VHH binders against q7zyf1. Designs and how they scored, part 3

Target 1, 260 residues: q7zyf1
Amino acid sequence: ALRIKVISMGNAEVGKSCIIKRYCEKRFVPKYQATIGIDYGVTKVHIKDREIKVNIFDMAGHPFFYEVRNEFYKDTQGVILVYDVGHKETFESLDGWLAEMKQELGPQGNIDNIVFAVCANKIDSTKHRSVDESEGRLWSESKGFLYFETSAQSGEGINEMFQAFYSAIVDLCDNGGKRPVSAINIGFTKEQADSIRRIRNCKDSWDMLGVKPGATRDEVNKAYRKLAVLLHPDKCMAPGSEDAFKAVVNARTALLKNIK

## First folded at step 12 (VHH)

Design v1
Fold by ESMFold2, fold request of step 26:
Structure v1 (fold): chain B 260 residues (1-260), chain A 119 residues (1-119)
Amino acid sequence: as target 1 above (260 residues)
Amino acid sequence: QVQLQESGGGLVQAGGSLRLSCTTSGFTFSSYAFSWFRQAPGEEREFVGAISRTGGLTDYADSVKGRFTISRDNAKNTFYLQMNSLKTEDTAVYYCAAPKRFTYEYDYWGQGTQVTVSS
């Protein structure tokens, strides 16, 4: 039978354990590891006529447990990477989590051959959302990761996430432990993703178009045209491309009002 | 703008020591792990070693274990490669590297510093 290893990653208190508990219900059998910041369990799942035995390591995200977590990164087929949509700092920490894993695996380890399911988790449904869906989805999908909106309280999205997650892991295992080429073709380029993120974070129209104050009408229009072609929603499948395109159009309009 | 800059390379006799530095800018340095690579003429780039974001874990290629030590100084945005008991086969251009945001590739690279070990 197929046996796989899955770990959880993300800051403390983002709901990792709640997501795992809700999916596994009574099937998660705790082992000895709670005193070292790792809860270990085994569950069985049925995916496409196959029984899959899953070893789940629910890892504590607190920095105190870093030296323990590093013992569990190697030989991992799947990662459940969690942030809290109500706390932007947990989203901003995701690159640090990936860097921790990548460094501990070394260059001979290949994170591209590990299935990631990113959970944008709603721990407190009454709290103001700090990370919009398109921002989280862009980050995830630009890296070839699965992305799901989840709620630890309601259970929303959790079963869908695990089904897609395990299916992707089975596909990876069937491809000799390497990600299938089609699974890494995300339908947009790094340049497109970087542009959308930059535009989302811009404070003014000059910076948004990448021109300096004092730019001529021709310079504004040239910068606009390049971005418009890059980001047009009919040509760019990236999350947030439509909003970015609208912002670029508005920036052009605003700048041209002030230029003869 | 993210930049990595190596320094400290040079000519050293076999059995000697060198200390390489990699100074970084445009990062939140303390949130990143870092690696050293090397490339001898006509060869592929080779992993040398890595250090975790906190410095609590290091990893090394078998060819350098026990001779090379990686460390970091988060206050100075710098990490180091101490190379001892150098051999002629350690001759290479040494690069510092960091993982790229949005991908898993080592996409942030320095320009390299030459280390030459003479017999």
Scores: ipSAE 0.000, ipTM 0.114, lowest interface PAE 15.3, mean pLDDT 78
Fold by OpenDDE, last read:
Structure v1 (fold): chain B 260 residues (1-260), chain A 119 residues (1-119)
Amino acid sequence: as target 1 above (260 residues)
Amino acid sequence: QVQLQESGGGLVQAGGSLRLSCTTSGFTFSSYAFSWFRQAPGEEREFVGAISRTGGLTDYADSVKGRFTISRDNAKNTFYLQMNSLKTEDTAVYYCAAPKRFTYEYDYWGQGTQVTVSS
């Protein structure tokens, strides 16, 4: 039977353990509840008519447990990366989590050969969602990660996530531990992604178009044309592209009205 | 072969102190985290405490927090359980354990040492 190693990553209280527990209620035999920041479980799952033995290491998200976590990154084949959609800081911390993993894997480690399932968790509790789905997807997909909206409380999205997650890991294993080329095909360019991010975080219409305050009509139009080609709905499949395009259109309109 | 051996157990009066040692062989000591467990008569084996690979992190069961301390000496391939302010409830066979490096399964156990705390 194929054996795979999976770990969870994310800030404390984002619901990593709850996601795992929700899925495993009948599947996981906890072997050790380590009070030292790691919970370990073993389960058997059936993926593509194959029995797979899964070792899951649920890691505590608190920085205090870094010294414990660093021992568990090696030989990982899958990562459940979790943030809370109601707490933006947990999303912003995701890059830090990746950095930690990369550091521990060292120069010989290749994070590209690991399957990541990003869980936008606690979709049920958010009176106020602070991280939009498009933002989460853009971040995840730009890195070649899987993305899921989940509720550990209700169970929404959990089974779907795990099914896709394990399937991808199986494919990885079948490909000799290398990510299949098909998984690398991001439907959008880095430039497109960067533009969308910039537009989302812009301060004003000048910044949105990438022109200096006081730019001429011609400069504004030139900048707009460039972005329009880049973000056009027919050409850009990046998450958030439509909104970004609309924003750019509006920005241009606003600026041209004020340019005598 | 990984071997763990406990020592230092015995009879002690309530309020007293005892230091347990776990001597290890057959593996790279510095590469492993270690734990102490105990089992009282008629009860299940319970977690007492753990120490990280580097020794920078320790964790304890609530029942022993503030009283017990775990340390390690890499040069001696030995880690310790210092038990202070012992209670009758601390009476048990104490076991040292090492998890497998990549599975964190506690497959390596000592034979245990008896600790008896008398009122």
Scores: ipSAE 0.023, ipTM 0.389, lowest interface PAE 3.9, mean pLDDT 87

## First folded at step 13 (VHH)

Design y2
Fold by OpenDDE, look of step 18:
Structure y2 (fold): chain B 260 residues (1-260), chain A 119 residues (1-119)
Amino acid sequence: as target 1 above (260 residues)
Amino acid sequence: QVQLQESGGGLVQAGGSLRLSCTTSGFTFSRYAFNWFRQAPGEEREFVGAISRTGGLTDYADSVKGRFTISRDNAKNTFYLQMNSLKTEDTAVYYCAAVKRFGYSYDYWGQGTQVTVSS
């Protein structure tokens, strides 16, 4: 039987453990060591008519446990990376989690050969959502990660996530542990992704178009045309592209009204 | 109905060349990356090579690097495995596979074509 190692990553209280528990229910034998901040479990799953033994390391997200969890990154084949959609800081911290993993894997380690399932968790929350789906998807997909909207509470998206997640790991294993090239080539370019991110975070219309305040009509139009080609819905499949395009259109319109 | 069909397999002498084709139907060809695999008797299926959605990136197993080349023709919904300098060790059933954007799961597989390299 194929044996795989899976770890959970993410800030404290984002619902990592809850996701795992929701899926594993009776199959998960928790061996939580409070002193080390790791819950270890073993489960058996059937993927593609194969029995797979899964070792799950549910790691505490609190910085206090860094010195302990850093030892568990080795030989990881799958990562459940979780953030809370209602807490933007948990999303912003995802880059830090990746950095930590990279650091611990060392120069010989390649995160590209690890399957990542990003869980935008707590979608059931009645509170205001701080991280939009498009933002989460853009971030995840740009890195070749799987992305899922999940509710550990309701169970929404959990089974789908794990099914895809384990399937991907099995395929990875069958491929000699190498990530397929397709994982690198997502349906949009880095430039497109960067532009969308920039536009989303822009403070004003000048910044959105990438022109200096006081730019001429010609400069504004030139900048607009460039972005329009880049972000046009027919050409750009990046998450958030439509909104970004609309924003650019509006920015142009606004600026041209004020330029005599 | 989704179909992947390998062709071009056969018997070839060591040092020879062979070109395999995988013809696809039932899905949007341009949205998929493609891989070649092979399985020798008594061995596990192994990765041979891959080509990205745009065709700009390719990856090969070390054992075939420099000898094999993968290409794609979007107009024909077909991708290829050019095999040069074939060795007896290359004898196997060759499979083509399609994978979507994230590249982790192979969505579709061909039935395979036999390649036999004689000494």
Scores: ipSAE 0.019, ipTM 0.321, lowest interface PAE 6.8, mean pLDDT 87
Fold by ESMFold2, look of step 18:
Structure y2 (fold): chain B 260 residues (1-260), chain A 119 residues (1-119)
Amino acid sequence: as target 1 above (260 residues)
Amino acid sequence: QVQLQESGGGLVQAGGSLRLSCTTSGFTFSRYAFNWFRQAPGEEREFVGAISRTGGLTDYADSVKGRFTISRDNAKNTFYLQMNSLKTEDTAVYYCAAVKRFGYSYDYWGQGTQVTVSS
């Protein structure tokens, strides 16, 4: 029988414990209480006709609990990394969470050999979504992480997340603790992902094309052609690439209208 | 066996101060975070404040922020609540609790000490 260790990560009150309890067939509690420590549980799951014993550590996200968390990062096979789509700061904190784990694992640790399932959790009404699905998915998939839209209130997406999560852990274990090549091939390059992020966050059409204000028509067209090839929908499968491509086309049009 | 014992409660006039102590035994004190809770008559138990294992971090309910201070003395296995500028609304039974390293819930509770604030 295979035994694995799983931890939860993410800011307080993003719904980590509710996601875990939903999968264990517990009713969602309408008023979520903040995690104040580390919950430990053991569960059994069946994946590919294989029984797996899972040790789950549901870790508190407040800085108050940092001194507890740092003792639980080693020897982890899977991480459930959670943010609240209604609060952009919880998404912006994800790189900090990865940095905390990397620091505690030290130079001998390798995050690439750990399965991450990123949960874009809908803790509240969908009226106030602050993080677009393509933004969250791009961040996750560019790092080789699984991405799921989940709901703490309804339970949507949670079963699908755990099924894929545990299946990926089994695949990693069956590949000697290393990711299979098929799990690394995400359908886009780092350059493509970085370009999409830059375009999403740019301030004007000059910045979007990566040219100086006052650039000539030839300079605008040269920059455009480079981005158009890079982001073409047939060559770039990154989340948000279609919108980025359209934005680049519109930026070129706007700039050329103002140049002889 | 794990034991927590509160002391220092009593009657005090509004605007006054009290210091509660929680003396512990039966476990390694330095491995636990500690909380204070209170329960007024007819109400549910409510969070008052918390202190981390090392004492480096504290947190407080909004209703007591700036008036109450939590501290710990690992050498004496004792955990404290300094209560200043007391209000009649602070009247309650005060409980200390040890927070499990691996738990969501509080596993060890004291028996409580009465604090009564008169106007």
Scores: ipSAE 0.000, ipTM 0.126, lowest interface PAE 17.2, mean pLDDT 78

## First folded at step 15 (VHH)

Design z2
Fold by ESMFold2, look of step 24:
Structure z2 (fold): chain B 260 residues (1-260), chain A 119 residues (1-119)
Amino acid sequence: as target 1 above (260 residues)
Amino acid sequence: QVQLQESGGGLVQAGGSLRLSCTTSGFTFSSYVFNWFRQAPGEEREFVGAISRTGGYTYYADSVKGRFTISRDNAKNTFYLQMNSLKTEDTAVYYCAALKSWGYSYDYWGQGTQVTVSS
């Protein structure tokens, strides 16, 4: 049988353990994380007529346990990367988590050969959501990661996440540890993703189109056409491209009303 | 062939000390995390403690924290469990186990050594 190693990553209190407990039930006992920073579980699953044995390490996110975590990054086939949609700071920390892993794998390590499942977790379904789905999905998919909406309270999305996660790991293992073509083709470019991200963070319509205040009507239209071609839904399948395209259209309209 | 052999068990009075050794052969010693487990009669095998591949991190069950110390000597391919302030509840067969990394099913186990703590 195929044997794989999976770790969890993410800030403390984002629901990592709850997700793992709901899937593994009694095969996972979360009792050591406060003392040694790691809880462990084993499960067997059938994926594509294959039996696989999965070793799951639920790692404590607190900085105190960094020296424990660094023992667990090597030889990992899959990562469950979790943030709380109600706390923006847990999402903003995700790049730091990737940096920690890359640092520990060293210059010869290649995270493109590791399957990541990003879980946008709803710890408390009554809490106001701070990270919208398109933002989390764009971050995830632009890096070649899987993305799922999960609920720690209800269990929604958790089984679907693990099924897709294990299937992707099996595919990667069957491809000699290299990412298959279907997982590499995300339907948008880095330039498209970067533009969407920039547009989400823009301060005004001038900045959104990338023109200086006082730009002529022709300059506004030229900048608009560049972005419209780049972000048009027929050419860009990136999460959030539709909202970004509309924002660009509205920015053009607003600027042209004030230019003579 | 991989071998792990525990030694140093025996009979000791409560409050006393024992040092267990786990001598290993047949694998690259420095590549493994090592655990100590114990099993009392009629009970399931339970985790006692672990030591990382470098020896920089040690991990203990709450029941033994502050009383037991795990160490490793890479030059001798040997792990140790220093047990102080022993209690009658510590009576069990003690096993050492090797993991290539935490959670792989390449677990190798010793045959066990009996520790008996009398009142």
Scores: ipSAE 0.006, ipTM 0.193, lowest interface PAE 12.0, mean pLDDT 80
Fold by OpenDDE, look of step 15:
Structure z2 (fold): chain B 260 residues (1-260), chain A 119 residues (1-119)
Amino acid sequence: as target 1 above (260 residues)
Amino acid sequence: QVQLQESGGGLVQAGGSLRLSCTTSGFTFSSYVFNWFRQAPGEEREFVGAISRTGGYTYYADSVKGRFTISRDNAKNTFYLQMNSLKTEDTAVYYCAALKSWGYSYDYWGQGTQVTVSS
């Protein structure tokens, strides 16, 4: 039987363990306790008419366990990367988690040959949502990661996530441990993604269009045209592109009203 | 200004004991996880042990487990490394470090203190 190694990453309290338990339940056999920073379990799943044995290392996200979890990154084939949609800091920390993994894998490690499933978790929360779906999806898909909205509490999105996740890992294994080229095609460019991110995080309309305060009418129009072509709904499939495009249109309008 | 300063290092005979201290200032002591590291000549820096924010949990490298103990005193902004049954292999510069958040780097480091164990 095919054996695969999966780890979880994400800040403490984002619901990593809950997601795993929700899916595995009694099929999850723990060997290590959370008190030591790692929950280890084995489960069997059936993917594409094949029995797959999954070794799951649920890593604690607490800072205390850095020196514990760093030993478990090696030979990982799949990562469940989790953040809480109600807590922006957990999303902002995702790049740090990736950096940690890269650091531990070393120069010979290749993160591109690992399947990532990003879980935007706790969508059931009555609290204010701090991370929009489009933002999470843009971040994830721009890196070639799978993206899912999940609720460990309600179970929403959990089965779908794991099904796609394990399927992708099986494909990886069948391809000699390399991610298939087809899985790397994200459908939008880095420039498009960067533009959308910039627009979402801009300080003002000048910043949104990428011009200096006090720019001329011609400069504003030139910048607008460039972004309009880049983000046009007919040409851009990136998450959040429509909203970004609208924002750019509005920014131009607002600026031109004040420029004679 | 943030400061971490190790003390208590020195020369000790094999089988002996030594207690290291790391005195801290410039940050909220209770908010941090504290770690000890060591680096022997010609070797990479290695993890020795860690203590949780509340002191309720400790973790040690296999090489020092059962011999070394980490503790903290929040009132004194100081944490400790009690080293018993010392071996020549324990000879190294010992560093204290502080973590408030996770990552591939520690927030703060001490300058280190030399521990030499003679046969």
Scores: ipSAE 0.013, ipTM 0.265, lowest interface PAE 8.4, mean pLDDT 87

